# Designs tried in a protein design chat: VHH binders against Probable endonuclease 4 (nfo). Part 9

Target 1, 285 residues: Probable endonuclease 4 (nfo), of Persephonella marina (c0qri1)
Amino acid sequence: MVKIGAHVSSSKSLDLVFDRGREIGADTIQFFLSSPRSWHWKERSDEEKELFIQKRRETGISPVIAHSSYLFNLASSDPVLRKKSINGVIRELKLCEELKIDYYVIHAGKSKGLKESEAVKNIIDSVKEIFSKVKLKHTFFLYETLAGQKGEIGKTTDELAQLMEPFKKENTGVCVDTCHIYSAGYKINDEEGFYSYRSELSKKIGLENVKVIHCNDSKTPFNSKRDRHEHIGEGSIGYKGFEFFLNDEYFRRLPFILETPKTADWDIKNMERLRRLIRTAPVAQ

## First folded at step 21 (VHH)

Design t04 (from q01 with D31E)
Fold by OpenDDE, last read:
Structure t04 (fold): chain B 285 residues (1-285), chain A 123 residues (1-123)
Amino acid sequence: as target 1 above (285 residues)
Amino acid sequence: DVQLVESGGGLVQPGGSLRLSCVASGFTFSEHWMGWVRQAPGKGLEWVSDISSGGSTGYADSVKGRFAISRDNAKNTLYLQMNRLKPEDTAVYYCAKEPYHDSSGYLEYFDYAGQGTQVTVSS
């Protein structure tokens, strides 16, 4: 079954994400564990955690995805920032593991003036430190594909392959964001481009390591190197780009998460738009 | 324990003004983003305004030019000056700790909120 959901507010209490997911008819959900623009951490009560687990069971919403803070930069040459980022990720992952959250999605980082190779090395070293302090038994640590904004690491399949290589025995993987890869220069909105990208993922990353699809249209044109999400079908990607993913033999097994603007009932509308694109039979590869 | 206590709400005519206050306790107020969110009848929580620990402010498009957020760290108090009030501003207003909104201004997170204060704008 194709699972479609959205990023939902985690305001006030984490258990409420399931209520909010139910309100929009989501099969799966994503949310922040804490403010993504603050270094402060909110300790969650045992009661809240228990209620979280209970509501998940009651609603059947699955999988459950957490998105990391936007402040984290695992590539940073600033030792203070890098350490803070590492510690932030550790706290979030520990909570994910405790709550049995299935996937943790992170932007690996930005070079901030470093050579790409140096930034990649820093990220790898950061993740090694993280995994030395957090054992992931349930949660998967997912690198998100990035749009290719200045300094971003994870904008190409080659970069992601490098990041993934040292951690083949760990719970790691990739989250593919349709807007990001489109902006990065992967022409997924036509058939040839989609299968080209799929082939690259298969060869360089392994399809089995792709765990989540962020399903976002793009406000900006192809290869813009910008990260601007648009409603499904309203952007430059168009319905076909999403139809390819939704009907692919492998990708259709994954959760599709909307991070589109949340005007009024747009989450419901966008989910419905995606659902209409789903065929009964997958495209065989 | 974190406590946020809102006050200053009430009934006002269109074009009128109100000043909301929020007294915070149980955490280091001066180190956190603070903000206001509101919930109108039949609607979800909406981000209104926020202010950083350094004093940087943000406003939802619907309130820009009419509302002004400020803070007094010595008093652990957050304020919202609301001018030129409109009927569509009618809502329960909540003081929020560490609020966050996406690029479109939609509320995606806050740590804590108070019990809220009712603001009603009506002729």
Scores: ipSAE 0.913, ipTM 0.956, lowest interface PAE 0.4, mean pLDDT 96
Fold by OpenDDE, fold request of step 22:
Structure t04 (fold): chain B 285 residues (1-285), chain A 123 residues (1-123)
Amino acid sequence: as target 1 above (285 residues)
Amino acid sequence: DVQLVESGGGLVQPGGSLRLSCVASGFTFSEHWMGWVRQAPGKGLEWVSDISSGGSTGYADSVKGRFAISRDNAKNTLYLQMNRLKPEDTAVYYCAKEPYHDSSGYLEYFDYAGQGTQVTVSS
C-alpha cells in the first residue's frame, strides 16, 4: 500500500507527532526534532523517548522522518557556521538513531559566494566529519532535491550524484521534492518529462537510493527556481505529475510526505487527493 | 527546569482589551525566541505571535493590527497586548519557548509551554 502522510507539529513533546499523525489519518510522518530556526538544542527526557517508541508501535505509523534545521549549511565558507552546522546535524542524527527514526532529510547547503565545486567539496567534507562521529545503523541520511535558488547545492541530479559518490557504503540517499525538481527544471508534470527524470535518477544516483518523496505542488511556474509549495492540484504541476509518482512501480513503495500549507484541514484534503490518484496496479515500465 | 507561567486572561466583551503576561524561568530567557500560541475549543494549537531575541516580531494574519507582542528580558517576562478582541479570539493562550511556524502560519514546533490562561470574548 502506498504510504501517504505529512509534516506534523512536534510541539511540546516528540511523542505527540504520532497523535497528530493519527489525527489526520497519516500512514507516515515527518517532523522537526527541534526548532529549525534556533541553534538551541532541547534535550529530551527518557520518558519522552520511551513514549515516542511506544506510540510508534501502537499507531503503526511508518516510516518516520525527521527534517533537519534550516539553519544548517554544510557548504558554508564560514568555518564557525559550518562547524555549528556539522555539530547540529550530529546531534540530530544521534537522536534519530536513538529513536529509530528511519530517515533524516537535509538541505545540503548553499554556496554563498563560493564556486559550485568548492561548495560541493565543503559539503562532502562536512558529511565525512559527521559520519566519523555518528554511525548510522538504522537512520538514513537523505539529501533533499532543491529548487535551484541562489547558491543551492542539490538542485541537479549531477550535484546529488557528486554528493552521494563518496558515501555509497553509508546509509545515505535522496529525498525527492516534486515542487523543487519542477522548479529546478525537471518537467515531471508530463509523461515524457517524468520518465526522463526517473531514468536520470536511475542512471546518476540509483533509483534505489531515493527513499522519500516530498509531495508538493508549485505556486510558481515550471523552472522558476523558486521554492513555493502549493496544495495538490492547485499549482502548476497539477494532478498528473503526482499520478506518475504514485503509480510508478518503485516510487509507490516510498513514503509520500506533504509539506503543503497546513491551514484548516488541508493535510487531510491533500492526502485524499493523492489517494484518489493511486491505481490498483502500478504502471508497467 | 523550564517554567512558563501565564497570566492576564479573563472574560471581556467584543472590542475589549487584555494584556497577557508570561514569566519564564529555568533558562536564559533573553537568548530565545518566545511566543504565544492558542487553542480554541475544538481546534488545534494555533500560532499567534512570536518575538526573537533581537526583538523581531511576527503575527498571525488573524491578529495583525490588533495584538502586540513584547518582552522584558530584565524581568524574564513576555507580554501580549490584545486589543479589539473578537469572539474568535476565545481560547486558552500559552506562552511558548522557541516557537516555529510555517509560511502559512501553521505551528510546527515549540519547546515548552505553560499551563495557559483562558481568554473568553463574549457579549
Scores: ipSAE 0.910, ipTM 0.955, lowest interface PAE 0.4, mean pLDDT 96
Fold by ESMFold2, fold request of step 22:
Structure t04 (fold): chain B 285 residues (1-285), chain A 123 residues (1-123)
Amino acid sequence: as target 1 above (285 residues)
Amino acid sequence: DVQLVESGGGLVQPGGSLRLSCVASGFTFSEHWMGWVRQAPGKGLEWVSDISSGGSTGYADSVKGRFAISRDNAKNTLYLQMNRLKPEDTAVYYCAKEPYHDSSGYLEYFDYAGQGTQVTVSS
């Protein structure tokens, strides 16, 4: 069965993500561990953590994904910002391990005036420091593919390969966002483009290191370098691009997470649209 | 303990005004994003407005130009001035600590919310 879900609200108490996932019929969920725009951290009680584990078991929703704060920049040349970012990632990963969250997805960083090679080096140094202080036993640390907006690191398969290379012994991998890669110049909505990208991933990263699909259409055209998510089938990618991913022998085994606009019941609609694109889906028992 | 105590709700005619207050305690109020969220009868929570520690404000499209959020850091108090009220504004209004909404206005996160204050806009 292909696992389809969405980013859900983690307001109030983390365990509620499972109730919210069940409410929309999600097989898999993603959420923030804390406000993604604040440096302040909410400590979680043992009771809340226990309830999270209980509801995970009761609902059977899996995999479970956390998305990092948007404030973190592991590439930053500002030592205060970089140290805050490193400490923030450490704190989030420790909670992920405690809650047995399967995947932690992060935007690697922005150069902010640095040469790209120096930004990559800074990210690698930051991640080395993070892994010196956190041992990942369950959680995988995933670099997300990015659209290539000004200064973003992680827009190409080559950049991701560089970021991952020093960490082959660690629980690391990649999250592929369909909107981001389409905007970055990977024409995934035609057969040649999709298989070319798939081959590139296999050769440069290893296909087995792709762990999560962020399943988003695009409001902007191909190769725009803009990150603007749209409802499935209503953007520039269209249904065909998602059909390729959903029916690929490898990618179909991964969780597909919607991060599309959430007005009304659009998560339910978008999941339904994705499910209709799946060929030969198993019958539920 | 974090405590958020809302007040100022009530029954008001369409076109009327109300001013909501939220007194905060148990944390350093001035350092946090604060906001208002609401829950209409039979509906889920909806982001209304927020304000940063530095005073930057945001509003849901449905309330822009009618509502004004403000804060008094010396009194640990958050305010919502609600003008030109409509029946659609009828809801329980909650004060929220560290709210976050996506680009569409969907409420993706908050730390805590209070017990709420009822606002009813009807004849």
Scores: ipSAE 0.755, ipTM 0.893, lowest interface PAE 1.1, mean pLDDT 93
Fold by OpenDDE, fold request of step 22:
Structure t04 (fold): chain B 285 residues (1-285), chain A 123 residues (1-123)
Amino acid sequence: as target 1 above (285 residues)
Amino acid sequence: DVQLVESGGGLVQPGGSLRLSCVASGFTFSEHWMGWVRQAPGKGLEWVSDISSGGSTGYADSVKGRFAISRDNAKNTLYLQMNRLKPEDTAVYYCAKEPYHDSSGYLEYFDYAGQGTQVTVSS
């Protein structure tokens, strides 16, 4: 069965993400562990953690995804910022392991004037330090595909392949965001473009290393290098782009997470739209 | 322990004004984003306004131009001046620590909130 869900609020207490997921009929959920615009960290009580585990069991929502802070930049040439980012990721990953969160999704970073090779090196060094202090047994560390905004690392399959290479023995992988890859120049809204991208993933990263699909349409045109999410079918990607992923033999087994605008009951609507695109039989490769 | 205590709510007529206060304790107030969220009957939590440690402010479209958020770090107090109140502003208003909303104004996170204060706008 295809798992469809959305990013939900984690306000007040983390256990409430399951209540909010249930309210919209989600099979899977994503949320922030802390404010994504603050460097401060909230310590969670044992009671909260236990309730989190309990509600997950009761609701059956799975998998569970955490999204990293937007402040983190593992590529930064600023040693203070890099260290803060590294420590922030470490804290979040430790909590993920404790709560048995399945996937941790992160934007690797931005070059901010560095050469791409230097930025990639910095990210790799940062992740090495992270994994020296956090041993992931359950949680997977996922690089998210990026739209190609200024300085972003992870906007191409080649960049992601470089980032992943040193950590083949670690719980690492990729989160594919449909809006981001479309904006980055992968033409997934037509059949040829979709299979071309799938082939690239298979060749350069390995399909088995793709663990999550962020399912977002795009407000901006193809190859815009912008990150602006739109409701499913309302953007430039259109229904076909999502239909290809949902009915692919491999991708259909992954969780699909909506990060679309959350006005009114659009989460429910978008989930329903995705579900209607699912065919009885998958497309064989 | 983090504590947030709201006050200042009440019953007002449409077009009226209220000023909410929130006294914070148990953390370094001046270093955190603070904000107000509200929950109307039968609705979910809604972001209303927030203010950074540096004093940068944001407002939901529904309250922009009518509400004003401010803070007094010396008193560990957050304020919300609400003018030109409307019936649709009726809700329990909560003071929130480290609130976050997405670009559309949807509340995605906050650390803590107080017990809330009831605001009722009715003729």
Scores: ipSAE 0.910, ipTM 0.955, lowest interface PAE 0.5, mean pLDDT 96

